# VH-VL binders against Soluble guanylate cyclase 89Da (Gyc89Da), part 5

Target 1, 197 residues: Soluble guanylate cyclase 89Da (Gyc89Da), of Drosophila melanogaster (Fruit fly) (q9veu6r1to197)
Amino acid sequence: MYGMLYESVQHYVQEEYGVDIWRKVCHIIDCKHNSFKTHQIYPDKLMPDIAEALSACTGESFDFCMNFFGRCFVRFFSNFGYDKMIRSTGRYFCDFLQSIDNIHLIMRFTYPKMKSPSMQLTNMDDNGAVILYRSSRTGMSKYLIGQMTEVAREFYGLEIKAYVIESQNDISGGTAGPIKLTDGPLTVIVKYRLDFD
Below, E stands for the ipSAE of ESMFold2; O stands for the ipSAE of OpenDDE; V2 stands for 0.75 times the mean of E and O plus 0.25 times the DockQ between their complexes.

## First folded at step 1 (VH-VL)

Design g06 (framework fv_gimsilumab; at its last look DockQ between E and O 0.03; V2 from the best seeds 0.00; counts 0 for: pae E 16.0 > 2, placed apart)
Fold by OpenDDE, look of step 2:
Structure g06 (fold): chain C 197 residues (1-197), chain A 121 residues (1-121), chain B 107 residues (1-107)
Amino acid sequence: as target 1 above (197 residues)
Amino acid sequence: EVQLVESGGGLVQPGGSLRLSCAASGFTFSSYWMHWLRQVPGKGPVWVSRINSDESSTTYADSVRGRFTISRDNANNTLFLQMNSLRADDTALYFCARVEDYGSGWYFDYWGQGTPVTVSS
Amino acid sequence: EIVLTQSPVTLSVSPGERVTLSCRASQSISSNLAWYQQKLGQGPRLLIYGASTRATDIPARFSGSGSETEFTLTISSLQSEDFAVYYCQQYNNWPLTFGQGTKLEIK
């Protein structure tokens, strides 16, 4: 994953928990990076490793930490002007959800090696929506929840509840890629329910 | 002037419930982590629970997890502690406290005067 | 959890005397220690954080020192208003923990 994601994590871990906690996290995972370069690629494993270490330091659950990291990314990307991109997708949160793939296509011009997921809005009703998530990357399901929750709050003034209702080829905390559990392609598939007014 | 004023304490039977409130003033309440602590007379304070600015993070001591719920109303500058299934060992003076700079550490720069909770049959 | 042990439990002193309070941690807490003063009928008052940094509006007669497992709070010249219970608190590890306190009383 690109350094931008890790920059956001470092920034807000330090902000929310303090520099000493970040130092402890780095020590636990033997991180050799003092800082992350925005456009540099880093191992995907660093993300869950940081989450695990942070969990140990703060008492937060691993899932909370991954969720928190997703929120960190959304809070952070405004520094790069991506907030305008989000706002341009439409007036409603569902407009954003339907535009996520397009957003990633645009971002690929800046981040050509980005491995973005596919997001499909499969159902929508008066109380929320169902999203189908497909990815070549495993272990990011809670990260995505954090992203969606934070986008809803920050850009649309919505407090949403998001949870996994179905998952295939995904492993908790894993970043080694999807595990082939069937004879199908090595693709992580996660179905989310989003509740919002 | 920063002020924290706890209320809602009292006498309750084992298994009962209480809801504590902490009224905050003199600062931007919504910008701060808030905590509940309790203290038995003649003993040191004991950490109970914490909540971040937007309620996205709530954490509890092992002794109260599943029984207590921390929440906040930023619009009314109020911190809450819902206490259910109270036990005798929950008897204490309960304080709300503010974390000055969560970026520098988890120390408390302001405390209330406390509200007493007594759990007894 | 990290255990903080304060000594002495009680100290009888006179105004004007130099006072030294000790706080020992069961394991290293770096410099992540705070000191509080608590008077009867009041909530704790922050004196020191980061082991040695005075909080806002704290008199210069209060000072903190130490690191790792041994910490000290010093009152250079005790004033009449300083008679109270003093607590140390670590924030290096969760859960946060406090010492049992040292009571300063009039000799």
Scores: ipSAE 0.017, ipTM 0.583, lowest interface PAE 7.2, mean pLDDT 91
Fold by ESMFold2, look of step 2:
Structure g06 (fold): chain C 197 residues (1-197), chain A 121 residues (1-121), chain B 107 residues (1-107)
Amino acid sequence: as target 1 above (197 residues)
Amino acid sequence: EVQLVESGGGLVQPGGSLRLSCAASGFTFSSYWMHWLRQVPGKGPVWVSRINSDESSTTYADSVRGRFTISRDNANNTLFLQMNSLRADDTALYFCARVEDYGSGWYFDYWGQGTPVTVSS
Amino acid sequence: EIVLTQSPVTLSVSPGERVTLSCRASQSISSNLAWYQQKLGQGPRLLIYGASTRATDIPARFSGSGSETEFTLTISSLQSEDFAVYYCQQYNNWPLTFGQGTKLEIK
């Protein structure tokens, strides 16, 4: 993952819990860095490792910490100007949901090594929607829920509830990372339900 | 410490009204989705109503739709349930409950002790 | 709406025993199931969510398993404070529904 994701985590963990908690987290995971470089690639496993350490330091669950980190990145968007990109998708949250894959494609011009998921709006009804997520990464379900919830709140003033209703090849908890291929490509597939009420 | 305290229950005749309150403390009330549930002794809880954090969305079980109104006062950390046109089968212990805020689903991480409502002639 | 059926209805057990409680859904609910403990005169206490994830500060002796339609709650070594009624709850479909409960009582 790009360093900007970890910069957002460091920034908001320090804001919420203080520098002392952040230093304890770094000690637990044996992290030698005092800061992250926005355009540098860091190991994918670092994100869940930070979440597990923060969970140990604060008593919050691992899932809460991953969700919080997803929210942190969205709150960090203004530092990179992506707030304008999201607002350009339309006036409604559903316009954003339809545009997520295009947003990721645009981001790859600035971050060419980005490994973004595919996110497809497959169903809509009177009370919500279903998103089909496809990725090479495992263990990111709660992080993505945090991102979607925070985008809805921050950019559209909309309270939503997002949760997993089906998953394949996803490994929850502990460590996230790319999946191994056995006799051919495997993909992490997750269905999210979004309730707009 | 998270606390939820229900009040306002009592004995009422069929067709009557009651207003239940739930006083919240120990957390940022205005950031949470809140629910009412009810339970007949010896049976499982039954979901009644939901309200989101800024009151822009409310949802009701079919059995109470049109008769009950959920609301909240975020300035005073209080959840309400206005119950009108009460029936005998509304007799139960009523709970307010909080939904966990990190987006994992619709499960209730804290409940009050409940306030009893009895509807009988 | 989705019906949850818990088994057994009542279980008489001694402290120190391993107990397993069952919850069966009338249709697939993926892993969108929670378990609660309720003692007399108290509100329910969340134990497990997502079928298998322990809630914060829940003792390690509680564990959950299952998916789709069949779910279990296991208490690996029953303590005196664990005698209570246990409920499962699904959150796959609206309305949210609970099972009828399993009462653990002292033998």
Scores: ipSAE 0.000, ipTM 0.513, lowest interface PAE 16.0, mean pLDDT 83
Fold by ESMFold2-Fast, scan of step 1:
Structure g06 (fold): chain C 197 residues (1-197), chain A 121 residues (1-121), chain B 107 residues (1-107)
Amino acid sequence: as target 1 above (197 residues)
Amino acid sequence: EVQLVESGGGLVQPGGSLRLSCAASGFTFSSYWMHWLRQVPGKGPVWVSRINSDESSTTYADSVRGRFTISRDNANNTLFLQMNSLRADDTALYFCARVEDYGSGWYFDYWGQGTPVTVSS
Amino acid sequence: EIVLTQSPVTLSVSPGERVTLSCRASQSISSNLAWYQQKLGQGPRLLIYGASTRATDIPARFSGSGSETEFTLTISSLQSEDFAVYYCQQYNNWPLTFGQGTKLEIK
């Protein structure tokens, strides 16, 4: 994943837990980088490694840390002007949900090696929405929930509760659900419910 | 270790009021949805009310709406249930419980021991 | 409101036996079902969520299965500490509802 994701994590871990905790995290994961470069690609496993290390240092769960990292990424958008991209999708949070794959496509102009998850709004009712997530990466389901929650809160003034209702091939999303594979055995497929308040 | 400790229950007459408290420790209280549930001996739990992390959203069971108010104090890690116009059928053991804000459905991973409320003349 | 019906109401068993508890929903709830254990004087303890996912620190002898309207909780080899009341709970529709419980008692 791009260094921008790791920059957001470093920044907010230092803000919330302090520089000494970040240094301990770096020591645990044997990180040789004092800083991350926005457009450089780093190993995908680094994100869950940081979450495990932060969990060990703080006593928070792995899932809590991954969700926190997702929220941090959205907050970090202001440093790069990507808030304009989110606002351009429409007036309502569901307009954003409908446009997620288009946002990923647009971001590939700046980040051409990005391996983004596929996101599809499958249904919507008066109380919320259901999205279908496809990815080659395991363990990222709570990071996605953090991102969705923060987008809804910051850009739409909407409090949501997001949770996994079905999943296949993902350890972090649980094993719940009868979703049958359409993309092969190595593709993580997760169905999320987003309840709107 | 996660701990939820309810208090404030007791004997009260019909039409009276009680304020229940739930003291939370061992987790980041301000990041969790919190709920009140109640249980009559020999029966299953019944959901009463929910509140989100920043108090912008509260929901109540039909039987208590307009009489009960859920609130929280994130600075002191405490959940409250203000119970007004109490009826005999509000008699139950009252539990606070948490719901994971990060990816879980509406199931309760930790509950307190409960505080008994008896509404009787 | 969704009604959950548990069966049997009471089950008398001996340690070491394999035990299966049932929960039926009045309409489809997908896999949005949790199981709890409650001992006298205690609050409920989460065992299973998402019909089949074991909660943190729950022994491997507990397993859940089912979807739609028919669900089961299985204890592969009953231990003396497992005598308790077990409740199912749906979280597919509001309001959240629980079953009436199944009591496991020593034979």
Scores: ipSAE 0.211, ipTM 0.707, lowest interface PAE 4.7, mean pLDDT 85
ESMFold2 (binder alone), look of step 2: mean pLDDT 93; pTM 0.950

Design g07 (framework fv_gimsilumab)
Fold by ESMFold2-Fast, scan of step 1:
Structure g07 (fold): chain C 197 residues (1-197), chain A 122 residues (1-122), chain B 107 residues (1-107)
Amino acid sequence: as target 1 above (197 residues)
Amino acid sequence: EVQLVESGGGLVQPGGSLRLSCAASGFTFSDYWMHWLRQVPGKGPVWVSRINSDGSSTTYADSVRGRFTISRDNANNTLFLQMNSLRADDTALYFCARDTLYDILTGSFDYWGQGTPVTVSS
Amino acid sequence: EIVLTQSPVTLSVSPGERVTLSCRASQSVSSNLAWYQQKLGQGPRLLIYGASTRATDIPARFSGSGSETEFTLTISSLQSEDFAVYYCQQYDNWPYTFGQGTKLEIK
């Protein structure tokens, strides 16, 4: 992942839990980075490693920490011009959900080495939506929940409940039951329900 | 190593024109928003103008709008500021600066040049 | 435009001391605040952006905190090379604006 994502985590961990907790997290993961460079690529495993270390320091669960990091990304990202991009998708949260893949395509032109997940809005009704997620990364399912929750709250004034309905090949969030698509054994596939209000 | 080198400053009469250049090296110039800022010695910097990565979008401070034109030549890694109808209060050291994030407009500036002096005086 | 007021205007300190610089915004700038160091005869150097994110190659002794209208830059143990003018800058609303600066001078 790009260093910008890790910069967001460092920023908000320090803000929410203090600089001493961040120092302990860095010690646990043996972080040799004095600072993250925005455009440098860091190992994907670093994000879950930070979540495990923060969990150990705070007593919060791994899933809670990953969710928190997803929220942090949205807050950080909105500070750097992406709030305009999100708002330009439409006035309603469902407009954003319909545009997610197009946002990822635009992001790839800005960050050509970004391994964007595939996201598809499969269902929508008056009470919520269902999205289908595909990725090569494990352990990120709760991070995405954090991102969706913060987008809804920050940009649309909407409190949502997001949860995994089905999961295949992911290591977190428990065993939700079958998807069985033909994408191969290492493709993580997650189906999320987003309940509105 | 990122470097920005400004040139083209000098002494000019009120109502005159100058063209500033900024030579960029050590990074992929076409991937960044670029800015011009100016500073009077002893005072803080003042933002002047910005241009996006491909040059299709430009913005100007109210004090220079209609008189200054920002442009870029991505093939030669050069940023320009064409200054027309210069006034005494345009006198300053002019800096080019790189926006902090890769093709995302922040409005913060991670690398600056050394500055080129512009003096508007009779 | 958003006005940034820095305090103190001048601070006389000795190497090794902990230094705290303040920046107050006339209206909320969220966390969209940067800090710069400028030495005589040089262009500004970015220290912090996003209120608390250290820029590339900036020593760990520099830290930023705050949000909304109240922001702080802290230098945990002042080094001789840290004597300079420090500026805060907001990029929450156009036009981008800078504070008037805080000058750190040797006691």
Scores: ipSAE 0.000, ipTM 0.431, lowest interface PAE 18.4, mean pLDDT 81

Design g08 (framework fv_gimsilumab)
Fold by ESMFold2-Fast, scan of step 1:
Structure g08 (fold): chain C 197 residues (1-197), chain A 122 residues (1-122), chain B 107 residues (1-107)
Amino acid sequence: as target 1 above (197 residues)
Amino acid sequence: EVQLVESGGGLVQPGGSLRLSCAASGFTFSSYWMHWLRQVPGKGPVWVSRINSDGSYTTYADSVRGRFTISRDNANNTLFLQMNSLRADDTALYFCARESGYDYVWGEFDYWGQGTPVTVSS
Amino acid sequence: EIVLTQSPVTLSVSPGERVTLSCRASQSVSSYLAWYQQKLGQGPRLLIYGASTRATDIPARFSGSGSETEFTLTISSLQSEDFAVYYCQQYNNWPYTFGQGTKLEIK
């Protein structure tokens, strides 16, 4: 993952929990980085490692910490002027959902070595939507929920409830049924329900 | 900066075996998914096998499953393809390729080697 | 598997001409399509990904367009080094698949 994701985590962990907690997190994960650089690439496992360490320091669950990191990324991302890109997808949250993969393609122009999860809006009804998520990364499902929740709140004025309805090959060990997008166990597939309140 | 150099191809009789190597340099080899693809002259590339960053997961095309084994040595930045029970229709130029992105499975191949030829004939 | 069909099979062109190559998918691949250039004795070189984004160090004369099942690669002013075979590749669905190629020949 790009260092921008880790910069957001460091910034908001220090803001919410203080510099001493961040220092303890770094010690637990044996982090040799005194800061993260926006355009440098860091190991993907670092994100769940930070969440596990923060969980140990605060008593919050791993899922809570990953959700928090997802929310923090959206807040941090807005500080770089990318909020205009999100707003350009349309005036409604559903416009954003239909455009997520296009946003990822645009982001690769600035971050050429970025691999993004694939996201597809599969169903929409009067009360919400269903998103199909595909990734090579395990443990990121709650991070995505944090991102979607914060986008809805910050850019569209919506309070949504997001939750996993099916998963395959994620840390939970659940299955997505007979539909496989790959032939291997390392491709994570998650279906999310987004309830529009 | 990024380089992939294949070796180990050659002429072999049906039923024989060959071990291909791909020497990687100029990037953090242990953080990328790696692939073997093959190409018959005048035709497009065909995917053969893939391996994840730490080597814990591998997949194979149906045509080679059970005969080919992909592996990697991250300490020496080398990718391997062990080919057993070779058939005439395995004749092709074999490429190693890096799937783009740091420890992601995005889809495009950003760097390829020049290929090593494998000919299976009697 | 998704089948990619490229057209034409061969184009005979002169330097300075505008060329357009087509790639059609048997099913929708959204925007997850890449284009490669391959010269004799070399492996393929990534030109375009995401249907329309130029890869690193690729000249501006190369551009991609299209979505769903119909895609094009355009070279606005053909240079002598552009004579090669061009392949499209989809990565919306596993397994990843390639087209059969379009060969650009000098007149």
Scores: ipSAE 0.000, ipTM 0.443, lowest interface PAE 17.1, mean pLDDT 81

Design g09 (framework fv_gimsilumab)
Fold by ESMFold2-Fast, scan of step 1:
Structure g09 (fold): chain C 197 residues (1-197), chain A 121 residues (1-121), chain B 107 residues (1-107)
Amino acid sequence: as target 1 above (197 residues)
Amino acid sequence: EVQLVESGGGLVQPGGSLRLSCAASGFTFSSYWMHWLRQVPGKGPVWVSRIDSDGSSTTYADSVRGRFTISRDNANNTLFLQMNSLRADDTALYFCARDHYGDYEGYFDYWGQGTPVTVSS
Amino acid sequence: EIVLTQSPVTLSVSPGERVTLSCRASQSVSSNLAWYQQKLGQGPRLLIYGASTRATDIPARFSGSGSETEFTLTISSLQSEDFAVYYCQQYNYWPYTFGQGTKLEIK
């Protein structure tokens, strides 16, 4: 993943938990990176490793930490003008959800080696939405829920509740469902329900 | 030996823009994280913005996010702060400062003398 | 954000006296606390970082101590050049925050 994601994690872990907790996290994972360069590629495994170490230091669950990191990224990317891109999709959160794949395409122009997940809005009703997620990376689904939760809160003033209704090939397990594995056996597929308050 | 010299301050009307510069000398500018801080006379300093050594990462205080842009020109040893949509409460003396990045982070070993910014109608 | 409270606000002292300045944090900042000296018309000058480590070229009469929420800057045998405003700053949490300052003035 690009260093921007890790920069957001370092910044907000230091804000929420303090520098000493961040230093303990770095020690646990044997982190050689005392700083992250925005456009440099780092191992994808580093993100889950940071979450596990932070979990050990704080008593929070791994899933909570990954969700927190997703929220941190949304707060952080206003530094790069992506907040204007999100606001330009429309005034409602559903406009953002309808445009989410296009947002990832635009980000890939800036970060051409980014392995963007595919997200699509499959259903919407008065009380919420269902999204379908596909990725080559395992263990990242809670990070992406955090991103969506923070976008809804920050840009649309909406509190959402997001949860997995079906999943296949994710290392964290999940709920088995009627999703068919028509992609390769290493493609992670997850269905989420987003409940609007 | 280490010197930081700010310039570009002045009087502007609310909603206006200013670009501040900080000329660095006496050290390898491209190896250091740099910051902008501001201070109202009689008050303590307030942190404004940070930029890493190669200019790829920036961070802003909540009060200026979306309005200010920090940048650097390592070829000419210069740090910049582009200030847009200025408000009366942006009135302050603006300092550039060098971070102790590499050994320690978040404290400032050298500061300039400051450049005054006044936002008034 | 972390609030740093310095005391006293103003001290009137004579050269040669021992001076003690306090800084209290609203929650623990570990040892990630710096002290600065600021004279009229000048930018701040780093004195101490890591609560107790003297910065380069800072005279031995300046010393720092403390951890967590309670910190102290001590100036032994005060010199005439030491009359200035002193600020503490925490860098344990973002955003970095400064105290309101302690002004040292001549009696």
Scores: ipSAE 0.000, ipTM 0.454, lowest interface PAE 17.2, mean pLDDT 80

Design g10 (framework fv_gimsilumab)
Fold by ESMFold2-Fast, scan of step 1:
Structure g10 (fold): chain C 197 residues (1-197), chain A 123 residues (1-123), chain B 107 residues (1-107)
Amino acid sequence: as target 1 above (197 residues)
Amino acid sequence: EVQLVESGGGLVQPGGSLRLSCAASGFTFSTYWMHWLRQVPGKGPVWVSRINSDGSSTTYADSVRGRFTISRDNANNTLFLQMNSLRADDTALYFCARGSLDYYESSGYFDYWGQGTPVTVSS
Amino acid sequence: EIVLTQSPVTLSVSPGERVTLSCRASQSVSSNLAWYQQKLGQGPRLLIYDASTRATDIPARFSGSGSETEFTLTISSLQSEDFAVYYCQQYNNWPYTFGQGTKLEIK
């Protein structure tokens, strides 16, 4: 993953839990980075490793920490002007959901090695939406929920409840469903329900 | 609406060459894996080739490897298939089809197809 | 490569009837099977993927079932626009393969 994701985690962990907790997290994971560089690639496993260490230090669950990290990333985006990109998708949260793949394409101009998740809006009604997620990364389910929740709140003033209804090959929890897509390499597939309040 | 429009087919002699084009519209072309498939009348489709979103990865069916080259122009939303050393058994209707988004390497169903462009290889 | 065998090859049927089409795989394809409809002069249209999931804008009369090696496409009440050739396709193993097709004809 790009260092920008880890920069957001470091910044908000220090802000919410303090510098001493961040230092303890770094000690547990044997982190040798004084800071993360925005455009440098770091191991994907570092994100769940940080969540596990933070969980141990704070008593919060792993899922809570991953969700928190997703929210942190959305807040951090505004520091790079990407909030304007989100607002350009349209006036409503459903416009954002329909165009999320376009946002990932635009991000690749700046982050050419980015492995972007596939996001498909499969159903939407007055009460909510269903999105289908495909990724090569495991353990990111709650991180994505954090991102969706923060986007809805920050940019659309909408409170949503997001949860996994089906998952295949994901280790972050949720309900294992009838999704069977195993041709070639193992791929994480998750179906999310977003309930609008 | 998603549209794929193939062109460039025609009649060619064995050993000849043709270049097929597929004009895509109604979606973000640059994020999808794209495929070429072919079909002989009265038979099922046969997969020919695929290309990922940025063109860095291409794969070919054994029957066309070394003779066909798949490529794409994301700036103009166009997919190409360069066919060299054509054989009589390459005669078919050639389809452009949309695959999965680029990092989902195991999705092998095709959600949108064009109408096809006919290729006839005869002496 | 995995061979898909469709049956029947041709089926003559009247509008309003329930139609069942079968697809058998030479080895397990889990649930990684799609169904397509193809009309004269047109490219195939995706109907079903993951054995039982209906594609976007596909009428509710189309349904898929099955797993492993035995799959079925059902049209609950055949409409006049449903006369076409139907193909199954597996994506469990590369290379991807299609069945030979089942042709629905007016009785």
Scores: ipSAE 0.000, ipTM 0.423, lowest interface PAE 18.7, mean pLDDT 80

